# VH-VL binders against q58102: the designs that were tried, part 8

Target 1, 198 residues: q58102
Amino acid sequence: LMDVHVLFSGGKDSSLSAVILKKLGYNPHLITINFGVIPSYKLAEETAKILGFKHKVITLDRKIVEKAADMIIEHKYPGPAIQYVHKTVLEILADEYSILADGTRRDDRVPKLSYSEIQSLEMRKNIQYITPLMGFGYKTLRHLASEFFILEEIKSGTKLSSDYEAEIRHILKERGESPEKYFPEHKQTRVVGLKKEI

## First folded at step 25 (VH-VL)

Design F2
Fold by OpenDDE, fold request of step 26:
Structure F2 (fold): chain C 198 residues (1-198), chain A 120 residues (1-120), chain B 112 residues (1-112)
Amino acid sequence: as target 1 above (198 residues)
Amino acid sequence: EVQLVESGGGLVKPGGSLRLSCAASGFTFSDYYMNWVRQTPEKRLEWVAWISTRGSTIYFPDSVQGRFTISRDNAKNSLYLQMNSLRAEDTAVYYCAREPWFEEEYFDYWGQGTTVTVSS
Amino acid sequence: DIVMTQTPLSLSVTPGQPASISCKSSKSLLHYQGRTYLNWYLQKPGQSPQLLIYKVSNRFSGVPDRFSGSGSGTDFTLKISRVEAEDVGVYYCMQSIQLPYTFGGGTKVEIK
């Protein structure tokens, strides 16, 4: 089996990505990024255990999310900032791992690398970048998630999510900003069990 | 055919309590978020309550927080709204509304509503 | 809370003529992932509300193509290309980007 390192937030999308890769004959290694702001990786750790995949937390420079916070304050919109963080993370990981994957969705605008950006990344770093969910719409993803996972809805803000947003929110608060101004409170889903064998 | 049927409405004194029910049929009830939405006599629509598929997460607006309780019984395909400490401003037609999960964030089907009147 | 403002309050239209309803939000309804959470409902006389348009421009199942939605950010429009008798009722916009969900005050559409 070929090892693939999957950017993992503990959410349904990155979970599905890992499952699909496993089904394709890869050996998924789940990676959760932490920037040393808060221990936001805990939920991802729990989800990884449920999925039965190897998991590790990689700590990167908090300056990355600090810059993201600056971008959000400047643009009054979080999209470009999230894109920046994701691209930066991929660039860093590409120096260490030969095959990277994530849970980027077809119908999402952010985060998402363009074709040219993917080509550039793969060429420059000599890696393979895989986006297993790119061929699926929301309806299909909903179906797949329901087929594989037992899901629970959680209230945002009550538990630490393991995505980039969690630590960015914290930085904004430290700066006297209201994260809710930029990040609307949303309903989150988590994987709490499996419905079928992976 | 998707059906939502509300019941339990009536006339209540201020400070009183009432329990509404919504019977669902024609779909897998446990696959959907459920909501209560009310329409005032002035015809304003107000979201009242939200409940997750498994009932583990609940949301209320400030106007009813602490007074209303939302619950569901997936085995019975039923949604409930317990209303306590009722006020005159709670007078409305109460609808149960279905919400698909996975970031859809709309009400695709509504019941016919049940009328709640709070008056001395 | 996000305030939704609809205009006009009422509209009288000759059958076969177009109609346009505006909805403005006090805050952007665009999620950074690209979805805009603005929905339109129609409540016909004596009936419960029914979904017409979701996420700005998507027609719900069974909704005629004479209905269309457009807009972005904080400004949205519902258009009826050719108003028919069955289109009479009150139209509501709704934001669902954040809780609490909030509705516009409604626009009453009547036939001349």
Scores: ipSAE 0.628, ipTM 0.885, lowest interface PAE 0.8, mean pLDDT 94
Fold by ESMFold2, fold request of step 26:
Structure F2 (fold): chain C 198 residues (1-198), chain A 120 residues (1-120), chain B 112 residues (1-112)
Amino acid sequence: as target 1 above (198 residues)
Amino acid sequence: EVQLVESGGGLVKPGGSLRLSCAASGFTFSDYYMNWVRQTPEKRLEWVAWISTRGSTIYFPDSVQGRFTISRDNAKNSLYLQMNSLRAEDTAVYYCAREPWFEEEYFDYWGQGTTVTVSS
Amino acid sequence: DIVMTQTPLSLSVTPGQPASISCKSSKSLLHYQGRTYLNWYLQKPGQSPQLLIYKVSNRFSGVPDRFSGSGSGTDFTLKISRVEAEDVGVYYCMQSIQLPYTFGGGTKVEIK
């Protein structure tokens, strides 16, 4: 039964990745990243308890999200900054853990490592990196999420979430920027219950 | 076949109240976010209310916040809009519109509408 | 709130000729995950609005292939390659990237 460390936000994608890995015979350990800016991890802790997986919050250097904010102001678009944060997080965790996973989706642009970047990470760090959702399209993910989860809808930027966005928004606000210039208040979901035993 | 049928419109004086209903059939109602959208006499479309599949999350624009309440009864396949403290600006045709719950973010079917007129 | 501006306000089109409608948003409708949240509706005379195009360029079920959508960022276009009598009505664009959802002012298409 192999331990796998899953980057975990408490949303449907990272939750579904953990469920799939459990079904495949892994023992998932959930990791939520925080940068010491605000306590954005609390909802993810609640979801981890609901799913029944071990969970840890790891605090990383605030400078990572400060650089992400610099990138957003320069590029006027958050994609490169989100990619930078995610890749940096994976590099850091790869020094500590030998099997890593996340909720990266086939149809999302970012955050997503290319095939070559995955091979490089795995070779340089001597790890395995697993992206369980990469083979699934929208219809399959809709079906699986509906089968396993009870979801609550939230608006980006109105409630704390455990993705990278919440702390980056806070840094932008500290700098006198309006986070809404770069991050829409888009609807997203969190897992608040299970319909089905894992 | 998807059907959405609004009812409960009428003539109301300013400051009055009115309750709209939307009866749904031909689909699994609990798989959809539901919306109210209104069309003014000038033919402008304005989103008015949003409710999640379970009814646990609700959103309104500032123009109606605190005056309107939205609810649903999934056992009866029904959506409701309670409108209080009505103003002349609320005069419109009110549509219920369904929104697929999973990352779709559009209205795929609309009802036929019910007319609300707020006038002295 | 995101302001949606449509041009022209009206079109009078000879049957069988093309039509083009523009929609401009006050803010980018591109989410950083790669999806763009612009939709098009048609309201035929005496009817409620109906979905035509979702997420820029995807035709809804039953919509003829003479309808196409394009654009990116803040600038979007709906094209009708050959206007038919059944295409008359008012066309609306809508952004759904954030709440409140907002609509363009409409473009009336008529046959001349």
Scores: ipSAE 0.605, ipTM 0.867, lowest interface PAE 1.9, mean pLDDT 91
Fold by OpenDDE, fold request of step 26:
Structure F2 (fold): chain C 198 residues (1-198), chain A 120 residues (1-120), chain B 112 residues (1-112)
Amino acid sequence: as target 1 above (198 residues)
Amino acid sequence: EVQLVESGGGLVKPGGSLRLSCAASGFTFSDYYMNWVRQTPEKRLEWVAWISTRGSTIYFPDSVQGRFTISRDNAKNSLYLQMNSLRAEDTAVYYCAREPWFEEEYFDYWGQGTTVTVSS
Amino acid sequence: DIVMTQTPLSLSVTPGQPASISCKSSKSLLHYQGRTYLNWYLQKPGQSPQLLIYKVSNRFSGVPDRFSGSGSGTDFTLKISRVEAEDVGVYYCMQSIQLPYTFGGGTKVEIK
């Protein structure tokens, strides 16, 4: 099987991406990024176990999310900051891995690389960048997630999420900022089991 | 056809309790978040409670937190609102409202409502 | 809590004429992923609220095309291109970007 390194947050989207890649004949290696701010990778780790995929945590420079926090404070909007982090992570990982994938969604604005950005990344770094969910709308994603996963809703703040927001939120708090000012309270959905064998 | 039918409303004294029910039909109940929304006599709409598909997560506004309990029985296609320590300001028509999951964040169907009057 | 402010409180419209309702939020309703969580409901006389528009501009199933929603950030508008008798009622905007969900005070639409 061809190895693919999947950016993994433990959420349903990145989980679905991994499953799709597996079904396509790849060997998914799940990668959760941590910036050394808080141990936010725990949820992803648990989900990876449920999925039965290899999982590792890669620690990157805290400065990346620090800059993201700065951007958020400056622009009073988290979109560009999240985009920056995601792009930066991809650039870094592209130096180590030849095939990268993530759970970016078709209908989302952020995070998402444009076609030209993808071409540039692949050309410059000589990698393959795969976005399995780009062909699916929200309804389809709901359906697929429901078909493959046993899902549970988690109250915000109960468990650390393993996305970029978790550590950025923490940095904002450290700076005396209210994360809720920039990040709305959200309901978290997590994978707690499988309905189908992967 | 999607149907939501509330019941259990009535007149109650301040400090009293009341349990509302919502019977759902015409859809897979367990696939949706459920909400209670009330409308005051002044016709203001107020969100009252939220419950996840399996009931594992619930939310309340500060106005009812600690006094109200939301629950659901998916086997019975039923939603409940236990209201304790009722206050005059809780007087309203109470609606159960369906909310599709997965970041939709709207109420696509409402019940007919049941009236709760809290008065001495 | 996010405060939703609707204007006007009421309007009387001649059948066939357009109507416009404004809704303003005290906080941006735009999620960084691109979704804006502003919904419109209509409560007809003697009835329960019903969904008209979700996420700013999407008509709910069965909603006539004379209804349209627009706006961004904190400023939103519901428009009825040609008001009909059946459009009489109270219109509410709702934000759902964060809990608690909050509604506007409503706009009563009547026919002249």
Scores: ipSAE 0.629, ipTM 0.885, lowest interface PAE 0.8, mean pLDDT 94
Fold by OpenDDE, fold request of step 26:
Structure F2 (fold): chain C 198 residues (1-198), chain A 120 residues (1-120), chain B 112 residues (1-112)
Amino acid sequence: as target 1 above (198 residues)
Amino acid sequence: EVQLVESGGGLVKPGGSLRLSCAASGFTFSDYYMNWVRQTPEKRLEWVAWISTRGSTIYFPDSVQGRFTISRDNAKNSLYLQMNSLRAEDTAVYYCAREPWFEEEYFDYWGQGTTVTVSS
Amino acid sequence: DIVMTQTPLSLSVTPGQPASISCKSSKSLLHYQGRTYLNWYLQKPGQSPQLLIYKVSNRFSGVPDRFSGSGSGTDFTLKISRVEAEDVGVYYCMQSIQLPYTFGGGTKVEIK
């Protein structure tokens, strides 16, 4: 089996990505990124256990999310900042791993690498970049998530998500900013079990 | 056919309590978020309550927080709204509204509503 | 809370003529992932609200193509290309980018 390192947030999308890769004959290694701001990786760890995949937390430089926070404050919009973080993470991981994957979605604008950016990344770093969910719309993803996972809705702020937003929000708070201004409160979905064996 | 039928409305005095029910049919009830939305006599729409598929997560606006309780019984395809410490400003037609999960964030079906009147 | 402001309050339209309703939000309704959480509802006389448009421009099932939604950020518009008698009612915009969900004050559409 070919090892694939999957950027993993513990959410349904990155979980589906991992499952799909497994079914395709890959050996998923789940990677959750932490920037040393808060221990936001805990939920991802739990989800990884549920999924039965190897999981590791990689700590990257806090300056990355600090810059993201700066961008958000400046632009009053988090899109470019999230894109920056994601691209930066991929660039860093591409030096260590030959096959990378994530849970980026077809219909999302951010985070998402363009075709040219993907080609550039793969060529420059000599890696394979896989986006398993790119062929699925929201409706299909909802169906797949429902079929594979037992999901639970959680209140934002009660349990920390393991995505980039969690630590960025914290930085914004430290800076006296209201994260809600940029990241509206959302309903979080957590994978708490499997409906089907992977 | 998707159906939502509210019941339990009536006249109640300020400080009183009332329990509303919503009976769902024509779809898998447990696959959807559910909401209560009310319409004031002035025809303003106000979101009142949100509940997750399993009922583990609920949300209220400040206007009803601490006074209202939302619950659901998926086995009975039923949604409930317990309203305590009712105020005159709670007078409205109360609708149950279905919300698809997965970032849809809209109410695709509404019941016909049940009227709640809070008056001395 | 996000304030939703609709204009006009009422609109009288000759059948077959177009209508336009504006909805403005006090905060951007655009999620950074690209979704804009602005919905339109129609409440016909004596009926409950019904979903008309979701996420700015998507017609709900069964909604005629004479209805269209547009806009971005904080400014949104619902258009009816050719108003029909069955289009009479009160139109509401709703934001769902954050809790609490909030509605516009409504726009009453009548036939001349």
Scores: ipSAE 0.651, ipTM 0.892, lowest interface PAE 0.8, mean pLDDT 94

Design F2
Fold by ESMFold2, fold request of step 26:
Parts: C-alpha cells; structure tokens; sequence
Structure F2 (fold): chain C 198 residues (1-198), chain A 120 residues (1-120), chain B 112 residues (1-112)
C-alpha cells in the first residue's frame, strides 16, 4: 500500500483525486499549504475529517504569495501567478515526498504542469507525480462528484477557502489593491459530506 | 421534456407581499441550481435570486436583498419566491430558470413567466 | 457588479443577410482556469428567453449553425450568418463569471 501525498484544498477536485487514489490502492495523506498570511486551511481540515484521510498543514514562505501578488499587479491577470505558486509548492514538496498528487484537471489552463515539466520534476527530484483527473472531461467529473460528495457552494473571497487565492487576495488588500479587480467572486464548491463509502 | 411553470403573479400595492411558485417536471430537479430572473416593462433582464441544489446556499442582488426569500422543496419539485415590501420597480415578468450545477453557469431552460404588477 | 453593454440597440436586416451583435463587459469574463463565462439568449416575440450560446462559442442543443459566438476578455460578438424570419426578437448577452449575474440591455433584431 503506497503512501501518496495529495495537495488538498477541500474542494471537489482535490477530494476526488484523493478518493480515486484510495480506490487504486494508495494510502492518501492530504497536505494543505498555508503561507502564514491568514488561517485559510480550516475548511480543508474539516473536509479531510469527512473523507477520513490523514491531513497536515504545511506553512511555506509568505514571500511566495507576495511574489504572486506582484505578478498579478504587473500582468493584470492571475493565471501566471497561480501557476508560479503551484509549481513552487510542488518543487518544495518534492524535496520531502516521493509520491505527490493533486487535483489538476484536463480542461483547466492553470495550475497545470506541461508534459515536459512533469518529466523534469520527476527526473530532477526522483519522485512520482500523479494527476488522477487528467484523463476525465467535465461530464465524468460531474458524475463522479455527484456520486461521492455532498457539496456546498461558496463565492471566492467571501469566505475563507483553502486554495491559494485566499491568501493572495489578502496580500493584494495589504498593498491597497482591490482583489476583485483580478479575482472574480466566482462560485466554487467544497465537500461537506459523503454520499458513498470512500 | 423539461418544463418549468410559474404561478402566483398578480397586482399588489406598494409595501405588499406576494409568493411565486415554479413547478418543475421532466428532469431531476435536485440536480439543478434554480434562479429567479425578472423582465421589466422596459424589457431589461435582471437576475433576482439563486438557490443551491439542496437549498443550503442562497444569493440575491442588492436590489432585493432583505426583501425576497427563495426556497425549494425537492420532494415536490417546486421552487418558491417570497417577495415582501414590494416597490413599483419590482413590477416585472418573473421567470424561474434552471442552471446546471456543475460548472455550467448558464440558464438552459426558462419557464413562461408570471406577471407581478406593483401599483397603487 | 459587472456592467454588460450591447450594441446596437436595434438592427433591421434584409432577409438572408448577416447580422452582428456586440457585447462588452466592464471586467474580463475570463477565469484564470481558462473558461470564459459569456452566454447569449434570444427572446422571440411573446416567448420567454431561450439559450443560444454558452461560454462564448458553444451552441446549445437545437440551435442552428448559422448562429456563432466569438470574443475574449471583455469583447464578444454574436453573428447570424443569414437572418431568417424566425430569428426576430431581442438578443441578450449575460455574464456568469460572478454573482450577481448581469445581462446586457438587449438588441432587437427585425426583418426589413
């Protein structure tokens, strides 16, 4: 039974990735990243308990999300900044863990490593990097999420969430920017219950 | 065949209340977010209420916040809009609109509407 | 709130000729995950709105291929390659990137 460390936000994608890995015979250990800006990890802790997986919060250097905020202000678009944070998180975790996973989706632009970036990460760090959702389109993800989860809707920025966006929004406010200029208050979900055995 | 049928519209004095209903059929009602959208006499469309599949999350625009309440009964395939403290600007045709829950974020089917007139 | 501006307000088209409707948003409708949340509806005379195009360019089921959507960021276009009598009505764009969902003011399309 191999341990896999799963980047975990408590949303449907990272939760589904953990479930799939469990079904494949792995032992998932959930990791939520915090940058020491605000305690954004609490909803992810709740979801980890619901899923029944081990969970830890790892605090990384706040400068990572400070640079992300700089990138957003310069480029007026958050995509490259989100990608930078995710790549940096993976590089750091790859120094400690030999099997990493996340909720990266086939049809998202970011955060997502390219094929060559995945090969580079795996070769340079001597790890395995698993993206269980990369083979699934939205219809399959809709079906699987509906089969396993009870979901609750939240708007980005109106409630603490455990993705990278919450702390980046906070830093933008510290700098006198309006986070809403760069991040829409878009609907997203978190897992609040299970419909089926994990 | 997807069907949405609104009812409960009528003439109401300013400050009054009215309750709208939407009866759904031809689909699994609990798989959908539901919305109320109104069309003013000037033909402008305004979103006025959103409710999650289980009714646990509700959103309103500022224009109706605190005056309108949305609810659903999934066992009866029914959506409701309670409108209180009605104003002349609430005069409109009110539609219920179905929104697929998973990352679709558009209204794929609308009812035929029910007319609300707020007038002395 | 995201303001949606449509032009023209009305459009009178000779049957069989093309039509083009512009929709501009006060803020980008592109989410950083790569999806753009701009939708188009048609309200025919005496009817409720019906979905034509979702997420910029995807035709809804049963919508004729003479309808096409394009655009990015804040600037979007609905085109009808050859207007038919059944295309008469008011066209609305809508953003769904955030709540409140907001609509354009509408473009009335008429046949000459």
Amino acid sequence: as target 1 above (198 residues)
Amino acid sequence: EVQLVESGGGLVKPGGSLRLSCAASGFTFSDYYMNWVRQTPEKRLEWVAWISTRGSTIYFPDSVQGRFTISRDNAKNSLYLQMNSLRAEDTAVYYCAREPWFEEEYFDYWGQGTTVTVSS
Amino acid sequence: DIVMTQTPLSLSVTPGQPASISCKSSKSLLHYQGRTYLNWYLQKPGQSPQLLIYKVSNRFSGVPDRFSGSGSGTDFTLKISRVEAEDVGVYYCMQSIQLPYTFGGGTKVEIK
Scores: ipSAE 0.623, ipTM 0.875, lowest interface PAE 1.9, mean pLDDT 92
Fold by ESMFold2, fold request of step 26:
Structure F2 (fold): chain C 198 residues (1-198), chain A 120 residues (1-120), chain B 112 residues (1-112)
Amino acid sequence: as target 1 above (198 residues)
Amino acid sequence: EVQLVESGGGLVKPGGSLRLSCAASGFTFSDYYMNWVRQTPEKRLEWVAWISTRGSTIYFPDSVQGRFTISRDNAKNSLYLQMNSLRAEDTAVYYCAREPWFEEEYFDYWGQGTTVTVSS
Amino acid sequence: DIVMTQTPLSLSVTPGQPASISCKSSKSLLHYQGRTYLNWYLQKPGQSPQLLIYKVSNRFSGVPDRFSGSGSGTDFTLKISRVEAEDVGVYYCMQSIQLPYTFGGGTKVEIK
């Protein structure tokens, strides 16, 4: 039975990844990253309790998300910044944990490591990096989410989320920017209950 | 065979109230987000309300916030729009529209519409 | 709110000839995860709107291959490769990247 550390936001994707890993015989330990900007981790803590997995919050250097904000202001688009934060978090966690996972989806562009980036991370750090959702398309993910979860729909910016966006939005506001210019008020989900036993 | 049938439209005075209904059939109603969209006399389309599959989350644009209420009864396959403090600018054909719940974010079927006229 | 601007306001098209409709948004419709949230609807005379294309280029079920969508960022195009009599009506673009969802002003397509 192998421990796996799962980057966890409390959304459907990271929650599905944890469930799948549990079903495969791993022992998931959920990790939510915080950068000390705001306490954005609280909703992920609630979801971790619902799922019944161990959970911890790891605080990393605020400079990481300050650089992400610089990138957003320069590029006028958050994709590269989100990718930078995710890669940086994986590099840091790979120094501490030998099996890492996240909720990366086949059909998302970012955050997502390329095949060569995955191989580089695994070889340089001597770890395993697992992306359980990479083999599943939209229809399968819809079915699995419906089978396991009760979801709450929330517009971004109306409740704190535990992904990287919430703290980056806060830094942009501190700098006199309107976060809404870069991050749409798009519908997001969080897991608020289980329909089926894990 | 997906069907959405609106009812409850009519002529009302400014400041009045009206309740619209949408009867759904031919699909599992509780699997869909539901919306109200209106078409003005100038033929502009305006989204006016959104409700989640369970009814636990509701959204409105600023133009109707505080005046309109949306609800659903999944046991009766019915969607409702309560419109209060009506204004002349609310005159429109009101459609119910269904939205697939999982990340699709478009309206795949619309009803036939019901006409609301707000006039003295 | 995201403003959606359609051009032209109307088209008169000879049957069998192509038609092209432009839609421009005031803000990028590209979400950083890589999806673009632009949809097209057709309202035929005397009918309610019907979905043609979702997420830029995906034809909805039953929509003929002569309809195609393209574009990125803030600039989008709906093309009809061969206009038929049944294609007459008003075409609307819609953004769904954020609430409130907003529509373009419409483009009326007529047969000459």
Scores: ipSAE 0.552, ipTM 0.853, lowest interface PAE 2.2, mean pLDDT 91

